# VH-VL binders against Diadenylate cyclase (dacZ), part 16

Target 1, 269 residues: Diadenylate cyclase (dacZ), of Haloferax volcanii (d4gzm5)
Amino acid sequence: MAALSELLGDLVADVDGLFLFTPSSSHYEQFAETDVPTVVIAPENTVEAETFVELPLQFQNVKDRIRFGVEGAMEQSIVEAGDTIACNVGTFGGDPDSLVRVRVEENMRSGIYDLFANSRADPGVIRDVFEVAIELGKKGQKGEPVGALFIVGDAGKVMNKSRPLSYNPFEKSHVYVGDPIVNVMLKEFSRLDGAFVISDSGKIVSAYRYLEPSAEGVDIPKGLGARHMAGGAITRDTNATAIVLSESDGLVRAFKGGKMILEIDPEAY

## First folded at step 4 (VH-VL)

Design W01 (framework fv_benmelstobart)
Fold by ESMFold2-Fast, scan of step 4:
Structure W01 (fold): chain C 269 residues (1-269), chain A 119 residues (1-119), chain B 107 residues (1-107)
Amino acid sequence: as target 1 above (269 residues)
Amino acid sequence: QITLKESGPTLVKPTQTLTLTCTVSGGSISSYYVHWIRQPPGKALEWLGVIYHSGRTDYNAAFMSRLTITKDNSKNQVVLTMNNMDPVDTATYYCARLWGDYEGYFDYWGQGTLVTVSS
Amino acid sequence: DIQMTQSPSSLSASVGDRVTITCKASQDISNYVAWYQQKPGKAPKLLIYDASNLETGVPDRFSGSGYGTDFTFTISSLQPEDIATYFCQQYDNLPWTFGQGTKLEIK
C-alpha cells in the first residue's frame, strides 16, 4: 500500500500538475495521496474534487480532451505556460489507462474551451447541437448522407444577416434543442437547404435561413464548401457559434470568431 | 438572492465622461449576462448594451460610438463608460440581468441611479 | 429597430374595473413580449413574459395575450396598489425596445 503510493508519487514527482479525465472514486483517491496539484476534468464533479473543470462534450479524440483540459485550467489560472503536466487519460477504450506528459504553452489557448465555456450560447446548448450533428453524420437521413448548418447564439443578429429560403416551421413554436422530438425535427429538416438558427438558451428560432455575409477574410481550410464558408463568415460578423456537418466528408466542424476551432469525426462516436 | 446596485456620479457636466459601476451580490457575473438600460424622466426605457459571461459586448447602435461596458469577475462588478455626455443623456441608469437571452426577461434590476447632465 | 407602440398613453379607472393596455410591434415578434410594472422611484418589475406567462409571485388578476404584432395586457379587477406605469418590451431582436408606457391612475 505504501509501496503503491510511493510508485505513484515517483511517476508524477517532476510535474507541476496532474490532470484526471473522468476518474472513478477509487482512481481519484489513489492520486489524492500524492503531493501534486490535481485537476479533475469530467462532465460532473462526482468525486467532489477541490479543483474541477467541467467537460461539456465527451471528446473521443484524446488530443481534443487534453486541449480542452489544458485550456480550461489556464483560463482558471490553475496552470500557466511553462508548466509540465501529466494527463491520466484513456488512450484505448476511454478508461483512464495512460499518462501523457504535456508541456503547457500559450499557443494551447486554441479556443476549444472558449467555444463551450465563453460563447454567448449556453455550453449545454452547444453540446446538444454537436450531439445532433454527430448523430446526423453517423446515420444520415432517409438513406443518404446529409449536410447541415447550425448557427447557435446571437440569434437576433444572425436573423438580420440572413433571409428566408422557405416557410419557417418554427415561427409559432417555442421548442428547444435537446428535446428528443425537436432533435427529430432538426434531422428531418436538415435535408433541405439553409441554416438552422438557435438562440442562446437553445430555442429553435428558424430553419431554412440563407446567410448573407461574404466569406472574404474568413480563416478556413482550403477545399471546404459553401456551408463552411457561411459558418465562418457569420461567426466573424456576430457572436454566434457555427456547427457544420459536411455532406462530402461527413465531418463536423465548429467555427467561432471566423476561425475553425474544432473538427470531429462522427464515426468515432 | 441576487441583488444589483448601481453607483457613480449623480451630476455630470456636458462633454464629460460618465462612469457607472454595477455591483452584483448573491451570484457570479461570470455566469450571467448583465445589461445597462436607461430611462429619461417621464420617457420610455432605452437599452444601452450588454456584457456576456465571456466579457464580449453588444451595444445599441445609437450609443456604440461613445459607450463601453467592461467587467471584473473577481470584484463581481460591471462598469459602464459613456463619453461626451449631453443634457439629453439625463436619465436614471439601471443595470439588469437577463436570464435566457432573447427569449428571456429582466428578472433582477438594480435600484437605478439618476444622472443629471447640466451646467 | 423594432418599434413598440403602446396604447393608451394614460388612463384613469376605478377600483374593481377591468383595465386593458395594448402594445403593437412594427414587425412579427412571435410571442417574445414582456410586461413590466413601474412605481415612482422604483425599477421596473416583471409581470408577464412570453406574452402570456405570469411571473412567479404576481397576482392572477394580471394577464397577457397576443402573438405576432398585437399584444394585450389586462388587469381583471383593479386594486389600489396597481397604480403604476406599465411597459411592454420585445426581446425578439436586438436592440431590445420598450413601449412608451401607460400611466395608470385611480379615479
Scores: ipSAE 0.000, ipTM 0.391, lowest interface PAE 11.4, mean pLDDT 82

Design W02 (framework fv_benmelstobart)
Fold by ESMFold2-Fast, scan of step 4:
Structure W02 (fold): chain C 269 residues (1-269), chain A 120 residues (1-120), chain B 107 residues (1-107)
Amino acid sequence: as target 1 above (269 residues)
Amino acid sequence: QITLKESGPTLVKPTQTLTLTCTVSGGSISSYYVHWIRQPPGKALEWLGVIYHSGRTDYNAAFMSRLTITKDNSKNQVVLTMNNMDPVDTATYYCAREYSDSWPYYFDYWGQGTLVTVSS
Amino acid sequence: DIQMTQSPSSLSASVGDRVTITCKASQDISNYVAWYQQKPGKAPKLLIYDASNLETGVPDRFSGSGYGTDFTFTISSLQPEDIATYFCQQYDNLPLTFGQGTKLEIK
């Protein structure tokens, strides 16, 4: 496909890097013939790309996918501030139908890559908890909107900085998020107040934990309620990640280090 | 009962790389965190870093540029590698475990320690 | 980094005495303090965690207290086998930091 390769090379000749999101082998081969450094961002390196960034969650928002890829590439020193990249991404139905030109800036280190790759909990555990929160946000529980607070990682310290609201149904269990039966239990128990505490490995340590809400030293958008303040505060005070489903607006937000890192609309999934 | 044991060279020349191995028995390193701590003769304990059950690591910033911790779950071993050794790095090096339910970073089991002397 | 400052650096006491060692954190660390006993040529041994909880198998003459920035470790009735260096450790945040140690000697 020499003629097509030459055309693609001309199209992207003035960029410092090319970012391919979940490319097929044919897409990858087309762009790999260009002289532009190529980065693949996908859940698995199926195309065997030399430069690869693992995508732990299939973000449905194109902006979040690009944000993740750029931040990951910066973290791995693949690109730096001042570089211009072209992102081949699906803007319509997931098909890689668009090229988006982005100028890399230092303020693009928003923490989204760090949230998954450098958190104390495994990236897969954080992904699995997001999937539970997104499913709850989309469907609710027993026909009603619900809120939920999931605290992931650093569970011993989280337990020490919290108190029980009710008997812990997981006290003597060895069950893990990602198991379909356990995920059903988390959804069922989300109707009650309190936080779920999940270990670095995904073990469900507790349900029904009370966390003190606090605004001091926490960067929370105006108008968010006690669950968000509690999630922000616990991540300020521990190495945990907080994932919060808002009952009032239906959005899922993630906190790390006292800061809101990510906001997802479950309706897009 | 859990037992940890450090092994490696007791003498290292300045500028050389130190490699120490922590061998664990009585428990799997895939189910808890392993830390490295050192103690210069007659001085306080210094935390070097940790390797989590996942294989992810955190390091003390003072050592981060020359320190690497890795593990092999099949051998139940954790390895500390420290580059560019200096006489001030002379210390007894310990590995210590943190149980997965005791993640507030205190240590219930320690290795016996291995004294590493850095001199020409 | 959180600095842990122990007082005194050394002390001498007689068998049966009440011994108190203090540890001060440079910032609020709640109750995230552990205390260790280290005998010459040996690895440290955990005595106290969460500022006041006694580790299993540790004699009840050892106790700890404190919250925030000020912590104390007490031996209610000193025994000969208690001669050692004692260290406090904070685990509120990384990097983990230890006090400089208190060397306990018998008069």
Scores: ipSAE 0.007, ipTM 0.466, lowest interface PAE 10.3, mean pLDDT 84

Design W03 (framework fv_enfortumab)
Fold by ESMFold2-Fast, scan of step 4:
Structure W03 (fold): chain C 269 residues (1-269), chain A 120 residues (1-120), chain B 107 residues (1-107)
Amino acid sequence: as target 1 above (269 residues)
Amino acid sequence: EVQLVESGGGLVQPGGSLRLSCAASGFTFSSYYMNWVRQAPGKGLEWVSYISYSGRTIYYADSVKGRFTISRDNAKNSLSLQMNSLRDEDTAVYYCARLWGDYEGYFDYWGQGTTVTVSS
Amino acid sequence: DIQMTQSPSSVSASVGDRVTITCRASQDISNYLAWYQQKPGKAPKFLIYAASSLQSGVPSRFSGSGSGTDFTLTISSLQPEDFATYYCQQYDNLPWTFGGGTKVEIK
């Protein structure tokens, strides 16, 4: 115990960066005294870290948390491909209980940070849509499994590249995702086919939009259905982000630029 | 009446820094994406950067990425552009521009511009 | 990046003339095209969006047409106050890109 500060120094002596995920003040203070660049990744900067990356979604998968932190740090030029980092992260919930060494590689620019930080829609809007999709995946709608397609951002272009399947219940409304009542409406209307179109600011522009499925120029795992192909295709053709809940496997997937960026299991939430 | 008023332009040496500001009035500033667009002497328009209504989503043209930083202060209805490592090619009139609505990519209101000259 | 090409680079016309300005995109941009007017020493003024939709307050002598890659701005009867440079802009994909401009000179 008497040599704890020296042991921590030895563990991080050969790394180019320290990534602290949701650290306590005491945890942060223990690492902040090192000469190694320290990055805090958390929903809020409660420890008042000089280098901070906002974590927009509480990723339950450790790999997704690390991917997000690495890509964010690369974007801010804190680390680069070839660097070795130490990630202090919680594996079983609670305070960070693990120290993971990771070699930064160019393929870690997977788009997960860009999905939230550099999309047309604000990160909070993307987060709010993920939360709706995750809750819908966990509980279903009225006891039944349901699928859903949410197209977020670049809504004017999305509307022009789609057609109505039914009357739009949001045509004369000014309601926003994240409002509990609106979230209930989105879950109810998910029982019908078609996509929801949500603006950069979170305004619900439309329900019941038909998007043409296409595999050309879209990187989609084999075996995924029409909603996933439509989501991939529209993000290939627009600056929108697609969030897809699969009725068949219950997973939530996100697409940007024609590529699948993120896959979430709602049961983990 | 919507008004955008730029300031902070001037003469600066290559490698220097300059901070531009844009004061907005006549609309709910916190509800709009804001942009910087520049125009070199005798040349056309070039889009530089945008920032979302909340300040959380930011995009830069490749020509300025890593050198310029866009920011906003919604409490003061102001937009800023911090320009570092300035080059001769950055010489231009810089316009503050409002994005139409919250999801279209065209600019409905522009300021009068502020002139930045990078010269030795 | 989507490249926007305008022609002609300049045109000299008399009051009352019909003026046509062309804008070509390097790829299909559907109707995601805006037009701006810039008078000497002034900021650009928004004229047209969605290739053909006229902004309120813009005189009816201005009209836009086109879809895909080829677009046209027309001034049906040129007036003295129309002396300006006109720019097209695509908003199909980031980065937003502008045409090189067409200067309309009134003799």
Scores: ipSAE 0.007, ipTM 0.494, lowest interface PAE 8.9, mean pLDDT 85

Design W04 (framework fv_enfortumab)
Fold by ESMFold2-Fast, scan of step 4:
Structure W04 (fold): chain C 269 residues (1-269), chain A 121 residues (1-121), chain B 107 residues (1-107)
Amino acid sequence: as target 1 above (269 residues)
Amino acid sequence: EVQLVESGGGLVQPGGSLRLSCAASGFTFSDYYMNWVRQAPGKGLEWVSYISSSGRYIYYADSVKGRFTISRDNAKNSLSLQMNSLRDEDTAVYYCAREYSDSWPYYFDYWGQGTTVTVSS
Amino acid sequence: DIQMTQSPSSVSASVGDRVTITCRASQDISNYLAWYQQKPGKAPKFLIYAASSLQSGVPSRFSGSGSGTDFTLTISSLQPEDFATYYCQQYDNLPLTFGGGTKVEIK
């Protein structure tokens, strides 16, 4: 019967890195006794890890969580293509209980880390809009499925590449996404036509915008419909991020730079 | 002048196969999403499938999913639809349609003249 | 799937008449609606996109309006060449769906 830290060292002796997702202080301390470089991926660096990657959204899909951690570590030059890592993740909501071995490849730069960390808008604003879209996807509006299109960041350029479909109720308002009252308003107005335009800092600039993207095409999954295509296209033509809730399949998708980066199932949240 | 010319239609028995082709000219084919739209005798228009400009993204209507395969050859400026396990309800005129490039929605600014597919014993 | 319902199925009209065709979507499609004209034995011809934007080369007597779920195609003064079947098409979401068509017949 070996000490736990010695058993953990034996299990991960042949990997180039350890990725710990939301570890407790005790859990982190045990892994810190190994000679393998250790990366903590969590919303807050509570354990005061030397190597830390901030997790802006609590991805319920383990694969998305791992994708985020790997891309973040590659971006920070902690790991590189060809390395093998061990990811310690929680399968059932508590302390991490699973160990997943992953070989790092260059094609794992899917943009999920870049979507939050290097977007023009504040990462917290992007997270807050995702949370609105996820909740709307789970609950609908008054029990009915709804679609929504949120364009986040680079609002001046987005406004110039769009036209009004109706009176803008936010024209003289100073309200921000993340405020519970404003989130209720966004859910109510999601049943109406057009896009919401949100600033870098989270200010709701407009509702009811018809997007007019550039004449050039983007190569994104066209099967998602024109609303998704218009959202994706505006992200190529601006520095904005598009977050789209599909009424048809109920999924939330995010676009940046003309590409679909992330697909989330609200039912998992 | 933009031209789309379909071919490959004909009479086939249920369970049979046909390959439709669409020859494109007068525009840069590799820049455009392409679609197949069909119309049963005396009925309305029904969308069948699309393929992205690069060929990377493809989508099918549920009625043909698993039986039809859309493909394109940008070097030859051609679009194809391989139709397997044909059914009576697949009887229609099949149109090749080009998507309007200036706003990317799924609407069609140019259509071919259509090729007739009849599935009957 | 988004269902598109056109009314009427057919309309009889005389040259010079104002003709109105309606199209209703089963869910909100914003203004992602196109209109097509189809003459017997011919491929459809593109008329209107974004519910109200007239394609270059289409006569100004054609106009579109509407948003959300209810849309209208209007021909302000019907001409002999306008006798055809007209289709609406939503392009908000996949699968793409067309209305059942409205046949404009000479009275």
Scores: ipSAE 0.006, ipTM 0.447, lowest interface PAE 12.5, mean pLDDT 84

Design W05 (framework fv_rocatinlimab)
Fold by ESMFold2-Fast, scan of step 4:
Structure W05 (fold): chain C 269 residues (1-269), chain A 121 residues (1-121), chain B 107 residues (1-107)
Amino acid sequence: as target 1 above (269 residues)
Amino acid sequence: QITLKESGPTLVKPKQTLTLTCTFSGFSLSTSGVYVGWIRQPPGKALEWLAVIYWDDRKLYSPSLKSRLTITKDTSKNQVVLTMTNMDPVDTATYYCARLWGDYEGYFDYWGQGTLVTVSS
Amino acid sequence: EIVLTQSPGTLSLSPGERATLSCRASQSVSSSYLAWYQQKPGQAPRLLIYGASSRATGIPDRFSGSGSGTDFTLTISRLEPEDFAVYYCQQYDSLYTFGGGTKVEIK
């Protein structure tokens, strides 16, 4: 206790990098006294860290948080496969209360960072759509389970690779995901068949779209339904991100480039 | 009449932060479907998009420069501000601000005159 | 990112001649998401064409755009003295990228 910075230095002396998730200023200062390269992963760079990775969604699964930070650091050439890192993360919420040692492996580059950071749409838009999907997964619509398909970004190309199933309720509107009123509308209109199409900026372009992607090249786990197949396929053919809520199992899955990148259990949120 | 004008330092030292302000008239960034972006052009080279900010405060950045760029707006002053950190001589360029119209209309219909920013010791 | 390649780099022509400028994309671009700009020395770019073929307000009808997929063309049917400039194409299907430019100069 009396020599906390020395104790922390000893604990992380043999690692190639130190990953701090949402650190306080005092916590950051303690670790910054070590000579180990330090990366801060948080929604905002409140501690003014030199090396910062923006965390767009507060992943409740610690593995997803660590994977996000690792992939971000690898993409920025801060760490590489074969490195050992120490991750300071919160297990029970609040201040980081755990220290996890991780060996960086190439198979940790699953695209979770790319899904948010390098997508056509702003990370905040993708986060806002995830929040709508998670809320729907937790509560359903009018107490009943519901499925939904959200196609985010590259909306012009998505619209050209789809057709309307009926009149678009958003055709003459300029409303955006993240607005609480609009989020309620998306939940109410989740009963509509087809996909929601959302622009790079978060504008709700359309509901009720039938996607017409090419038939091959999707990397989707067996047993997933038509919404997952359509979402995966459209992301192969466009630069869009697909976020799918399964009515059957209640999980939210995200696709980019024809591959499933992320799977979230709304019950954990 | 729609006009945009860039202002800021014309000389920046390596490793410093550049802050440029775009002041505009004839339109408002409180209007749905209106947004403003920044484009640069090194001497004798092609145009390169940097960032855009939407009327609802959504932001897009060039992926290669994202870690160095911040775009903000002050709707009451009709201003958009671009901040670029860790300047390098290769960042010497004329910096333009320009208006965009509509979510699908990623084309720049009105441009400022541009401001030359030189990065040297 | 979508890379736009413009060719030729320089066109040397006389007033009254037809200019044909090419823009080739590394990936398919919706024809609705390509624009053309004119830039004269010491001046900001000026929008000429958007949506591959729609002329911007105030642009003379001698300017026309065409193309789809990966191949786009800007045509100036009869060059006027004020048309000698650098021309850039820009896609807005996947973020925003500009071509390298084509300089139209007096022969």
Scores: ipSAE 0.006, ipTM 0.436, lowest interface PAE 9.8, mean pLDDT 84

Design W06 (framework fv_rocatinlimab)
Fold by ESMFold2-Fast, scan of step 4:
Structure W06 (fold): chain C 269 residues (1-269), chain A 122 residues (1-122), chain B 107 residues (1-107)
Amino acid sequence: as target 1 above (269 residues)
Amino acid sequence: QITLKESGPTLVKPKQTLTLTCTFSGFSLSTSGVYVGWIRQPPGKALEWLAVIYHNDRKLYSPSLKSRLTITKDTSKNQVVLTMTNMDPVDTATYYCAREYSDSWPYYFDYWGQGTLVTVSS
Amino acid sequence: EIVLTQSPGTLSLSPGERATLSCRASQSVSSSYLAWYQQKPGQAPRLLIYDASSRATGIPDRFSGSGSGTDFTLTISRLEPEDFAVYYCQQYDSLLTFGGGTKVEIK
């Protein structure tokens, strides 16, 4: 609609960039008619946008979506500190019903983009593990809350820094996270102690690995259990990414380089 | 047995695009945990990593050369192709393809092709 | 980007002697993500050591690697005639970078 395009152009006339998250073709065309440089942040560039940032996980928290888009755009030199952007986001429900004005600052490099794009493991593998953790957090296992520790990438080093707690059911298998049957196995085995070790490519290397909890050099909120400490410690000592589901609070947290980068509420998904 | 062999033009003119093909045997790039990369070495100088492609089509490029490089694979032909745009005499080097085995251990190259010398001159 | 500096640039020794080659990183290499390669004239590099200290398949036990953080060493305990070559270190903590090389030549 021409009238809507004119109104949208006026609303974003003084910004340096416009960020669209998972736009439809018609939605993208409406904003593309404005004079403002437009950045599409989505899992796939289906709208064939000239400027595109791949979104590996569909963040339900508006702040996390904006954090990811800004950091990705800065990394690709699309925007720089001092720029003002408008983000088209859904603040009421899932529809993109709002424009949020954000001034880009250097301290917005929080690691959220780095966690997916520049980690040892493929971004899709990290996404697939997050989806398993989120489903476990929402549904539990056999009606009960469960905790889980997934160590993703750098599997050779992770295996060398851990020990078996039980027989590894994946010892001679060649199965990958993202396969529905494998995801069911990960959910079923989540009630057992230890960590899942997943390779750079998503191969399930092991279950039931013991990782020593350690607080040294790990930046985590106080009160979190052994799984979080172990995840922080292993990511301090390797290039792996740790994804932890808390049995106690039901939240999923991700660690890289000994730091907690992301905290998500499965109930929002 | 695992073997890799580089092929392509041995002479390229400045500003042209170089296309090199790595043909391999003894493994498949559809097999989990297998990766193939390209490394170059100018005459008498050090090794320089260029690009890597994984069995799942994930691609990594040297940051300094990223804008000039494209790596692709054809799993049915057991081939990996490197394309490098805007060639310059300083790009004269022996180009190697090599297999990276990282599913059990971090990124390093355990099998290498013999290399192909590419000279850039007018 | 991690820059690797190898020293010495050239090491002149006789067969039977011990060779010690240094590789220093501009920042800490996590979890010993450091490999060593041997390259003979006209040939492709050959993997010797990975994870700073693990010997690759088929590599003689006279080759050993050590070190962590920023300081890594390749040791050849007793040089054989076939060991005179150029040696490169490579890190894989932050993408992939190679050192400048150390040439081990006959004295």
Scores: ipSAE 0.000, ipTM 0.456, lowest interface PAE 12.6, mean pLDDT 84

